# Designs tried in a protein design chat: VH-VL binders against Probable nicotinate-nucleotide adenylyltransferase (nadD). Part 26

Target 1, 199 residues: Probable nicotinate-nucleotide adenylyltransferase (nadD), of Chloroherpeton thalassium (b3qyz5)
Amino acid sequence: MKKIALFGGSFDPPHYGHFALCTLTRELFSPEKIILSISKNPLKGSANAPEAHQLAMAKLMAEELGKTGPVFEVSDWELRRAGFSYTIETLRHFHAIEPNAELLLCIGEDNYQIFEKWKAYQEILQLAHLVVFARSGTQGEQQSSRIIPPERYTWVQLDLPLSSSDLRREIAEGQDWQAKMPSSIAAHIAAHRLYQNEK
Key: E = the ipSAE of ESMFold2; O = the ipSAE of OpenDDE; V2 = 0.75 times the mean of E and O plus 0.25 times the DockQ between their complexes.

## First folded at step 12 (VH-VL; framework fv_fasinumab)

Design V2 (from U5 with heavy chain D52E; at its last look DockQ between E and O 0.81; V2 from the best seeds 0.79)
Fold by ESMFold2, look of step 13:
Structure V2 (fold): chain C 199 residues (1-199), chain A 120 residues (1-120), chain B 107 residues (1-107)
Amino acid sequence: as target 1 above (199 residues)
Amino acid sequence: QVQLVQSGAEVKKPGASVKVSCKVSGYTLTELSIHWVRQAPGKGLEWMGGFEPEWGETIYAQKFQGRVTMTEDTSTDTAYMELTSLRSEDTAVYYCATGSGSWPYYFDYWGQGTLVTVSS
Amino acid sequence: DIQMTQSPSSLSASAGDRVTITCRASQGISRYLGWYQQKPGKAPKRLIYDASSLQSGVPSRFSGSGSGTEFTLTISSLQPEDLASYYCLQYDSYPFTFGQGTKVEIK
């Protein structure tokens, strides 16, 4: 069965945590395609990179990941839409393009914990199989939701202590941030002086 | 099971600010998505804003943008709505509202309401 | 913003009557509409969600129907305790918007 994995995120900035999750997904599920779907945040502040730079860095991330296999793509579909975009809308979009594919929706454990509060979550489960990345020290089956049927999700143990929000602060403070991402992305941040006006 | 208890009535002058509290019990605040709805005397219900769990963001009705701030203190399980630059037309009962279930959880639990009167 | 237009603004009916209240959305909202009852001096109470799903504990004389732009709340046999104002709410997109309300009086 053809599989397409979807990772949503702002990638603001990307870091080796994102790389680990994407690489593990490739190894575990062997999807034909892994789509990095850039999330739109209309309420972002001065601490965030402009959308054009988020897109540029996501493309650098996909290029770096693609060195080990050309299955990674970036989608700016959510960025091109007006206003907020719900995950159900993104899934409908990719389902229409790839009706014969099994969509794998990749989410963190914290989003899984509130998944039943997402708009049209029951339709999301019809369109996609959830891949849930659980933090270290947890058992996947022991944290299952009673609302989500067990056949609709896969629990994956991987919790990396990297955060884009922490990284934005570290860049502003001049801490050792460059080692937490590929050099191409670090060079982009430095060249455009991103995140250096946190005040 | 879920209970929302709001702060008491307030009387304000035009140009002042008000901050209404909404204490959650029976659930923790992190398990809920708090929204705020107001009702002017003799008028209908008006949605002001609320927390969207999927985005982790608070969304405000444009009418109140720039004058309203909705915050949460998870250490006390208390949500707050602050409205600044008050006008006489802001006289209303202010409700916090939520739901404990899955989407759509809007809105099967309501606070008792807080009357805010704005008069010269 | 999606405007919700309720009709009628008020009505008066006898106990046992069938009562119908309608909401029209200014654009399609799929099934993402709720119905609320507010008794005098009280907070609102949800009756219906997703256009037609009855909230637990709500009497079966209440029902909802519709999708897209036109929605109906029906009370199959009006009871004295149904004296209230009724509101629809769309939650398809932010900002969420209520209809103007329908005041139901018992003759």
Scores: ipSAE 0.730, ipTM 0.860, lowest interface PAE 0.9, mean pLDDT 89
Fold by OpenDDE, look of step 13:
Structure V2 (fold): chain C 199 residues (1-199), chain A 120 residues (1-120), chain B 107 residues (1-107)
Amino acid sequence: as target 1 above (199 residues)
Amino acid sequence: QVQLVQSGAEVKKPGASVKVSCKVSGYTLTELSIHWVRQAPGKGLEWMGGFEPEWGETIYAQKFQGRVTMTEDTSTDTAYMELTSLRSEDTAVYYCATGSGSWPYYFDYWGQGTLVTVSS
Amino acid sequence: DIQMTQSPSSLSASAGDRVTITCRASQGISRYLGWYQQKPGKAPKRLIYDASSLQSGVPSRFSGSGSGTEFTLTISSLQPEDLASYYCLQYDSYPFTFGQGTKVEIK
């Protein structure tokens, strides 16, 4: 069956942690394509990049990932909607356009731990197989087994030391951050002076 | 079960600020999503804002944006709602509400309400 | 924003009567509709969630139905203790919105 993996988030900015998640997903599941679904950012201050730049950087990330193999796409569907989007809405959207594809919803452990709080989480489980990326040393798998059937999720242990929030801070402070993302994205950030403190 | 205990009644003058507290017990504040609903005397219920766990963000009703701030102190399991630039029409009973368990969790637990009276 | 139009604003009925309250949404909200009961001087209490799911501990005489844009709360046999105001709430999308409320009086 055709598989499509979905990553949701702001990717603000994208970094090699995201890169690793995507490439690992490709290796583990061999999806026909991986879609980076760009969500709206509730924070519109100077600390965050404008949505247009987030989209641009996501496209650069997809391009970089594309150099390693097929196929990475960026979706701005959530950006075009009013307000925030629920994951179930995103899944319904992609299911409608790809009804014969198995959807893989890629999420972090933090979201996994509160998955039962998600809108229509049971329907989500019907529409998608969960791929949960967790850090080493956590007991998340055991705790969540009561709400998510084992056959509906795959637990993937992966330490991700990078965070977009940390990168934003590092960029603002002029620390060494460029090596934590593809050069194309770093260049974009520099060229447009993203994540700079207001003077 | 969840218990929500709110702070006592407040009397404020126009232009002042009020901060209502909501202490959580039975569960930790980190396990709950706190929302705030108000009710003017003899009127209906009005949603003010609340935390959405799926997005990890506090969402405010547009009517109150820029004037309301919802915060949490996890060390004391207390949620706060601060409303500034008070007007007479802000006179109402303010409720904190939450849900426990799985979706949908809106709102199976309510505070006892806090009357805020705004008068000159 | 989604507007919830609740009707009637008030009603008076006798004990044992069948009572129906309706809420109409300005747009489709699937089944993400709750019903709340508020007795005088008290905080609201959830009766129904997901349009038709009965809250634990709520008497079976209460029931909810509907989907999309039209919803109903039914009290099959009105009891004296049911004197209260009732509100619908959509939680399909933010901002959450309540109906105007229905005051139920007992003759």
Scores: ipSAE 0.831, ipTM 0.909, lowest interface PAE 0.6, mean pLDDT 93
ESMFold2, look of step 12: ipSAE 0.668; ipTM 0.831
ESMFold2 (binder alone), look of step 12: mean pLDDT 90; pTM 0.929
OpenDDE, look of step 12: ipSAE 0.810; ipTM 0.896
ESMFold2 (binder alone), look of step 13: mean pLDDT 90; pTM 0.932

Design V3 (from U5 with light chain Y94W; at its last look DockQ between E and O 0.69; V2 from the best seeds 0.00; counts 0 for: pae E 2.2 > 2)
Fold by ESMFold2, look of step 12:
Structure V3 (fold): chain C 199 residues (1-199), chain A 120 residues (1-120), chain B 107 residues (1-107)
Amino acid sequence: as target 1 above (199 residues)
Amino acid sequence: QVQLVQSGAEVKKPGASVKVSCKVSGYTLTELSIHWVRQAPGKGLEWMGGFDPEWGETIYAQKFQGRVTMTEDTSTDTAYMELTSLRSEDTAVYYCATGSGSWPYYFDYWGQGTLVTVSS
Amino acid sequence: DIQMTQSPSSLSASAGDRVTITCRASQGISRYLGWYQQKPGKAPKRLIYDASSLQSGVPSRFSGSGSGTEFTLTISSLQPEDLASYYCLQYDSWPFTFGQGTKVEIK
């Protein structure tokens, strides 16, 4: 069956952790397309990059990832919407575009732990298969949800202690941040002086 | 079984502020999404804002934006709603309510209500 | 904002009567609607969630139906203890909005 994987995130900034997650998804599931859906953050402050730069960096990420296979695509659909955007709305959008595809929704372990509190989570499970990435080296499937049927998710363990929040702080403080991302993205950050202003 | 116990009634002057507390028991605040709803005397229910667990943030109704702040103290499992620049129209019973459990169990449990009276 | 319009605003009915209360949304809200009962001087109590799912502990004489924009709460045989105001709530979109309420009185 045709598979389309969805990664939501602000990519603010992108880093090698994001690259590892995307690469592993390609290897494990062989999707025809991996969509990087840029999440709108209506609560962003001066420590975050403007949305136009988040989109630009996500496109650089997709280009870099695509060097080993052109399955990556960036979507700005969430950015064009007002207010908070919910995962169910994004899934309905891509389901309408690709009704014959199996949607793989890629989420972190933190989101898995509270998944039953997400808007319309039962409909999410009808529209998509969850791919759950364990952050910071968890113990695999020890926190199996009693509410999420086991056939509706796949647990993937990946030890990636990188975060965009830590990177934003490191860039502001002048630490060695450039090695944590591809040079094209580091150059974009430097050229536009992103993450230098504190509120 | 979750229980929500609110602070007592208050009388305020126009222009003052009020802070209503809502103590949670039976669950921790991190397991719940707390919402605040008010009801003016003889009137219907009005949603003011609440915690959105998918976003991990509090969302305020536009009508109250800039005047309301909703906070939580997880060490005491107590939620707070503070409303500033009070007007006579703010006289109401203020309820905390939770959307505990799985979506869509919004407002499964309610506090007993706190009457706030704004008088000159 | 999604406007919720309840009808009637009030009604009087005899014990044993079938009572219906309707709620109309200004735009589609799928099935994301709840019904609440509020007795005088008390906090509201949820009766129905997801348009038609009965809350545990609520008598089976209460039922809900509808989807999209039109919803109904039915009390199949009105009892004296059902004297209350009834509210619908949409939780499809922020801000969550209540209907204006329906006051039910016993003749």
Scores: ipSAE 0.480, ipTM 0.746, lowest interface PAE 2.2, mean pLDDT 87
Fold by OpenDDE, look of step 12:
Structure V3 (fold): chain C 199 residues (1-199), chain A 120 residues (1-120), chain B 107 residues (1-107)
Amino acid sequence: as target 1 above (199 residues)
Amino acid sequence: QVQLVQSGAEVKKPGASVKVSCKVSGYTLTELSIHWVRQAPGKGLEWMGGFDPEWGETIYAQKFQGRVTMTEDTSTDTAYMELTSLRSEDTAVYYCATGSGSWPYYFDYWGQGTLVTVSS
Amino acid sequence: DIQMTQSPSSLSASAGDRVTITCRASQGISRYLGWYQQKPGKAPKRLIYDASSLQSGVPSRFSGSGSGTEFTLTISSLQPEDLASYYCLQYDSWPFTFGQGTKVEIK
C-alpha cells in the first residue's frame, strides 16, 4: 500500500533535528513521499518568522532533503485556510486527495502523552498510523496514556537536542547557530534578518 | 472531580486593571486546559480565551487581544486572567471553565464566577 | 469567525410541554456543539456535548440533535426546575462562540 508521511507543526526555523526525523522516517517506512505541512503561527508579532519566510525555509529544507533521496514536499494548505487548523483537518484533507494511501502522522512523545486531548483524536487514529519519536528510553507501552492501540502507533527512540525555540534565541543573541541547519536556510535567515530582537 | 474556586468581587475605575484568580483542585493545573468566559449583566456568554493542548498555546479572542493576559502558576494550581484598560462595558461576571478527561472537554466544570464592576 | 444564531430568544411553556431550541452555525461545524443550562445567579452547566451526547447526571428528558449547521436542544417534558437560560457553544474552531441564549419560562 502507498504510504505518505506527514510532519506538521512549526519549522521555525527548520534545523538538522527535523532533517534527521525525516530521513529516519524514510528509512523506516519507505513512504512514497514525506509532506511538511506548515501551520499558521498563532503568535503573530512574536519572535517567530513571518509565515512567508516559514514557508520559504520549509521549501529550502525539502530541497535539501531531496538531495538525499525522494520525495519531500511542502504543503501550505493550512496557511491558506481561514483561522487555525487542527491535525484532524489536515488529515481529512490529505485523505480526501489520497484515499488509497496509508497516512503516517509523525509526532513527538510529548504530544503522544496528551494525545487524548487532541481534537477528534479517535478519528485521527482511524485516518493515520502514528509514528512517535521519543527522546527518553521509556517505551510507549509504559506510558500513562493508553488510549492508543498498540497496532496504531510505532515507537521510535531518537534523542534530538535541537529546538527551534532555542535557535531563535541563539540567533537573537548572536550565538553560533549556523551549523545547526542547512547552509541555505542559514543564508535565508541572515539575508532577511529573521529572529532579531526589535529595538 | 474538578473544582474551580475564583477570587472575590472587584470594583475598579475606568482605565484600571483587574486580575481574577481561579484555584484548581481535584486535578493539577497541568492536567487541565483553563478557559475564561464572561457575562455582562442581563446578557449572554462571551468566550474570552483559553489554552489549547494540541497547539500548546493560549488563544485569545480578537476582541480582547492586547488587553487580556491569561497566566498559570502550576506551583499553586492557580490560573489568572488579567484585563487592563478597563471600561464600563467590561462590567460582567467572569468565569473560569475547564474539562477533564479526553476531548472534548469544553466545559465540564465552571468556577462560581467573579463580578467585576467598572464605574467612575 | 463562526456565528451562532440561536432561536428563540425567549419562550414560555407549561410543565409537561415539549420544548425545542435551535442553533444555526454560519458554517459547518460537524458535531462540535455543546448545550449549556444556566439558572439565575449560577454558573452554566453542560447538558449536551458533541451535538447529541448527554452529560452524565443530566435527566433523559434533555436531548440534542443535528450536525453541520443546524442543531436542536429538546426538552421532552418541561419541568419547573428547568427554568433557566440555555446556550449553544461551538468548539469547532477559534474563536469559540456562544449562541445569544434562550430564556425558558414556566407558565
Scores: ipSAE 0.781, ipTM 0.901, lowest interface PAE 0.6, mean pLDDT 93
ESMFold2 (binder alone), look of step 12: mean pLDDT 89; pTM 0.920

Design V4 (from R6 with heavy chain I59Y; at its last look DockQ between E and O 0.79; V2 from the best seeds 0.00; counts 0 for: pae E 2.2 > 2)
Fold by OpenDDE, look of step 12:
Structure V4 (fold): chain C 199 residues (1-199), chain A 120 residues (1-120), chain B 107 residues (1-107)
Amino acid sequence: as target 1 above (199 residues)
Amino acid sequence: QVQLVQSGAEVKKPGASVKVSCKVSGYTLTELSIHWVRQAPGKGLEWMGGFDPEWGETYYAQKFQGRVTMTEDTSTDTAYMELTSLRSEDTAVYYCATGSGSWPYYFDYWGQGTLVTVSS
Amino acid sequence: DIQMTQSPSSLSASAGDRVTITCRASQGISNYLGWYQQKPGKAPKRLIYDASSLQSGVPSRFSGSGSGTEFTLTISSLQPEDLASYYCLQYDSYPFTFGQGTKVEIK
């Protein structure tokens, strides 16, 4: 069966942690394609890049990933919708256009632990198989969710210390951050002076 | 079961600030999503803002943006709502509300309400 | 923003009467609608969630129906203790929005 992996959430900015997650997903599941779905953030602040830049950086990330093998795509479907979209809405969208594909929803352990609090979590489980990325050494797997059947998720241990929030702070403070992402994305951030504190 | 206990009534002058507290028991604050709703005397219910666990963000009604701040102290299981630049129109009973268990959980538990009176 | 239009704003009925309150959403909200009862001087109490699910402990005379943009709360046989204001709430998307409310009086 055709597999499509979905990464949703904040790539603001994208970094080598995201790169690792995507390449590992490709290796483990051999999906036909991996889609980076850019979420619309209703909270506009000086700390976040404009949506146009988030999309541009995501495309750069997809291009970088593409150099390692097929196939990475960026979706702006959520950005084009009125308001922000929940994961269930994104899944419904992709299910509708690819009804015969098995959807793999890639999430972090933190989200896994509170999955029952997600909008329409039961329907999500019907529409997608969960790929849960957890930090090494955590007992997260032992604390299995009582609501998620074992056959509906795959646990993947990967210790990734990078976070977009930390990078935004580092950029604003003028710390060394460029090596934590592809040079193309770093150049974009520099050229457009993203994540700078408003004076 | 969840119990929400709010701070006592407040009387404030126009231009002042008020900070209402909501103490959670039965569950930890980290297990809950706290929202705030107010009701002016003789009027309907009005959603002010609240935390979304899926997005991990606090959302505010546009009417209150820039004037309201919702915070949490997980060490004391207490949620706070601060409203600044108070006006007479802000006179209302303020409620904290939450849900428990699985989605949908809005809102099966409510605080007793906190009356905030703004008068010169 | 999603607007919730609730009707009627008030009604007066006799004990035993069938009472119906309606809420209309400005756009589709699936079944993400709750109904709340508020008695004078008290905090609201949830009666119905997910448009038609009865809250635990709520009398069976209360029921909810509808999906998409049209929703109704029904009290099959109005009781004296049902004197209250009722509100619908959409929680499909932010900002959450309440209906204007319906004040139910008992003759």
Scores: ipSAE 0.372, ipTM 0.750, lowest interface PAE 1.3, mean pLDDT 91
Fold by ESMFold2, look of step 12:
Structure V4 (fold): chain C 199 residues (1-199), chain A 120 residues (1-120), chain B 107 residues (1-107)
Amino acid sequence: as target 1 above (199 residues)
Amino acid sequence: QVQLVQSGAEVKKPGASVKVSCKVSGYTLTELSIHWVRQAPGKGLEWMGGFDPEWGETYYAQKFQGRVTMTEDTSTDTAYMELTSLRSEDTAVYYCATGSGSWPYYFDYWGQGTLVTVSS
Amino acid sequence: DIQMTQSPSSLSASAGDRVTITCRASQGISNYLGWYQQKPGKAPKRLIYDASSLQSGVPSRFSGSGSGTEFTLTISSLQPEDLASYYCLQYDSYPFTFGQGTKVEIK
């Protein structure tokens, strides 16, 4: 069966942690396509990049990732919609486009811990197999595993100390941030003065 | 089972602020998604806002944005709704509401209500 | 915003009667609709969630049906304790919105 992996996020900004997750997904699951789906938050503040820049940086990320395996695509479908972007709506969209594909929904451990609170989470499990990227071992998995059947998820331990939130603060403060992402993305941030006023 | 106990009735002058508390027992506050609903005398129910756990953000109904703040104190398992610049039309019973567990959790548990009267 | 139009605004019926209350959504909301009962001086109580699922502890004379834009709450045999106002709530999208309410009285 065809496999399509979905990474949702704002990529605000992208960093080598995102790159590691994406390349590991390619190696572990051999999906025909990996889609970077840009999430919409209509309540975001001035500390975030405008949506056009989030899209541009996600495309730079996909371009850089594609140099070693051209399965990466960016979707702006969530950005073109009104209101909050909910995962179930994104999954219904891609299921309608690719009804014969196995969808792999890639999420972090923090999202796994609250997964049953997500809108229509039971339908999410019908439409997709969860891939959970976590720094913790089976202890984190054990805390949440009773709600999600074991056959519906794969636990992947990967310790990545990078976060976009920390990077936004580091850029605003003039810390050494450029080494944490590919130079094309760092150049985009600098050229457009992104994240300079996080207050 | 979840129990929500709200602070007592308040009488306020126009232009003042009110902060209604909602203490959680039976569950910890972090296990819940607290929303606030009000009801003017003789009128229907009106949703004011609440926490969305998927986004980790609080949505405020547009008519209250700029005047309402919803906060939580996990050390005391207490949620708060503060409404500022009170007007006579803000006279209402204010409820906190939630559900425990998984989606959909709206709203199988309600506080007893807090009457806020705005009068000169 | 999704407008919820509830009808009737009030009704009066005899004990044992079958009572129906309807809600119409201004947009499709799938099955993301709840029904609530509010007795005088009390907080609301959830009767139905996901359009048709009966809340634990609610008598089986209450039922819900519908999807998309049209929804119905049915009380198969009205009891004296069912004197209350009834509200629908959509929770498909923010802001969440209630219907205007239906006051049920017993003759």
Scores: ipSAE 0.530, ipTM 0.794, lowest interface PAE 2.2, mean pLDDT 88
ESMFold2 (binder alone), look of step 12: mean pLDDT 91; pTM 0.933

Design V5 (from R6 with light chain F96W; at its last look DockQ between E and O 0.70; V2 from the best seeds 0.00; counts 0 for: pae E 2.6 > 2)
Fold by ESMFold2, look of step 12:
Structure V5 (fold): chain C 199 residues (1-199), chain A 120 residues (1-120), chain B 107 residues (1-107)
Amino acid sequence: as target 1 above (199 residues)
Amino acid sequence: QVQLVQSGAEVKKPGASVKVSCKVSGYTLTELSIHWVRQAPGKGLEWMGGFDPEWGETIYAQKFQGRVTMTEDTSTDTAYMELTSLRSEDTAVYYCATGSGSWPYYFDYWGQGTLVTVSS
Amino acid sequence: DIQMTQSPSSLSASAGDRVTITCRASQGISNYLGWYQQKPGKAPKRLIYDASSLQSGVPSRFSGSGSGTEFTLTISSLQPEDLASYYCLQYDSYPWTFGQGTKVEIK
């Protein structure tokens, strides 16, 4: 059946950790497309890039990823919505567009650990198969919550010590941040002086 | 059994502030998502705000934005709600409420309520 | 904001009667609705979650139904201890909103 993978995030900024997750998903699951869904965060502060720049950088990310396989798309649907962006609402949207596709929801280990606290998590499991990217291998999975049936998720070990939050701080402090992302994204950040005011 | 124990009744003048505490027992505070609900005498229930686990942040009802602050002290397992610039219409019983499990985990457990009276 | 309208605002019924309380949402909320009972001087207590799921320890005479915009709490055989105010709560979207309440009295 048709598979569509969903990566939600602010991509603020994108980095090689995001690239690794996306390319590994492509190789492991062979989805017909991978959607980079830009999360709306009405609570974001001055340390974050404006939404227009988040969208621009996500498009640069999709362009760079597309050089090795043209399955990547960017969705700004969450950005266009009024109010808070919750995963169940995004899944309902893509399910309505592609009701016969298997949706793969790609999340990190920390989100998996609190997944049962997410709004409508049982409906999420009806709409999507979870792909959990985790530093922990089999031992970490055994220590995780068991409320999610094993047929509803796939555990993928991947230890990448990159974080958008750390990068925002590093850019503000003038540390060597440019090597952690493709040059097109680094150039965009520099040209628009993004993240210069983070405290 | 989870229990939420709130601080005692308060009498305040208009323009003052009040800070109501909610002590958790039977669970640790980090396992819960505390919300605050008030009820004016003879009136219905009104949601004020609470912690959202998916966002990892506190959401405030717009009516109270700028006047209410909800905080937590995990070392004492105590949640707090502070309401500033009190008016007579803020006279109410204030409840903390939460759930202890998976979504929908909200409002399984309630504190006993704290009466705040605002009078000149 | 999602307005929750309960009806009736109050009712008076005899022990053993079947009582029905309706809650209407101003827009669709799927099944994300709870029912709460509040006895005088007490904190509310959850009876029903997700429109129709009975909270553990709640008597089976309580039941909930509905989805979308119209929801019903039913007490199949009213008991003296059911004298209380009843509230619906939607938790589909912030701000979470309660209905105005229904006061149930015994004749």
Scores: ipSAE 0.425, ipTM 0.745, lowest interface PAE 2.6, mean pLDDT 87
Fold by OpenDDE, look of step 12:
Structure V5 (fold): chain C 199 residues (1-199), chain A 120 residues (1-120), chain B 107 residues (1-107)
Amino acid sequence: as target 1 above (199 residues)
Amino acid sequence: QVQLVQSGAEVKKPGASVKVSCKVSGYTLTELSIHWVRQAPGKGLEWMGGFDPEWGETIYAQKFQGRVTMTEDTSTDTAYMELTSLRSEDTAVYYCATGSGSWPYYFDYWGQGTLVTVSS
Amino acid sequence: DIQMTQSPSSLSASAGDRVTITCRASQGISNYLGWYQQKPGKAPKRLIYDASSLQSGVPSRFSGSGSGTEFTLTISSLQPEDLASYYCLQYDSYPWTFGQGTKVEIK
């Protein structure tokens, strides 16, 4: 069966942590394609980049990932919708256009731990197989969710110290950050002076 | 079970600020998503904003954006709602509300309400 | 924003009567609708969630139905203690919105 992996959330900015997650997903599941679904930013005017720049940077990331071989796509479906989009809505969308594909929903351990709090979490479990990325040394696997059947998720240990929040801070403070992402994305950030403190 | 205990009634002048507290017990604040709803005298319920665990962010109603700030102190299991630039139309009973368990959990539990009166 | 139109704004009925309250959404909200009861001077109490699921501890005379854009709260046999205001709430998308409310009086 054809597999499609979905990464949702904010790539603001994208970094080598995201790169690692995507390439590891490729190695483990051999999906036909990996889709980066860009969500709307609920916080306007903050340290976050405008949506247009988030989309541009995501496309740059997909291009960089594409150099490694498989097909990576960026979806702006959530950006084009009115209001905030929940994961279930994104899954329904992709299920509708690819009804014969197995959807892999890639999430972090933190979200796994509170998965029962997600909108229509039961339907999510019906529509997608969860790929849970957890930091090394955590006992998250032993603390399995009571609501997620074992056959509905795959636990992947991967320690990723990078965070977009930290990068935004580093950029604003003029610290060394360029090496933590592809040069194309770093150049985009520099050229458009993203994540700078408002004077 | 969850219990929400709010701070006492407030009387404020126009232009002033008010900060209402909501103390959580039975569960920790980190386990709950706190929302705020107000009700003007003789009027209906109005959602102001609240924390969404899936988004990991506090969402505010546009009507109150720029004037309202919702914060939490996990060390004391207390949620706060601060409203600035008060006007007479802000006179209302303010409720904190939350839920426990799986989605949809809202709103299983409510505070007793806090009357805020804005008058010159 | 999703608008919730609740009707009627008020009603008066006798004990034992069947009472029906309706909420209409300006757009489809699936079954993401709750019903709340508020007695005078008290905080609201959830009666129904997900359009038709009865909250634990709520009398069986209360029921909810509907999906998409039209929803109904029914009290099969009105009791004196049911004197209250009732509100629907959509939680499909932000901002969450309440209906205008229905005041139920007992004759």
Scores: ipSAE 0.766, ipTM 0.883, lowest interface PAE 0.6, mean pLDDT 93
ESMFold2 (binder alone), look of step 12: mean pLDDT 90; pTM 0.920

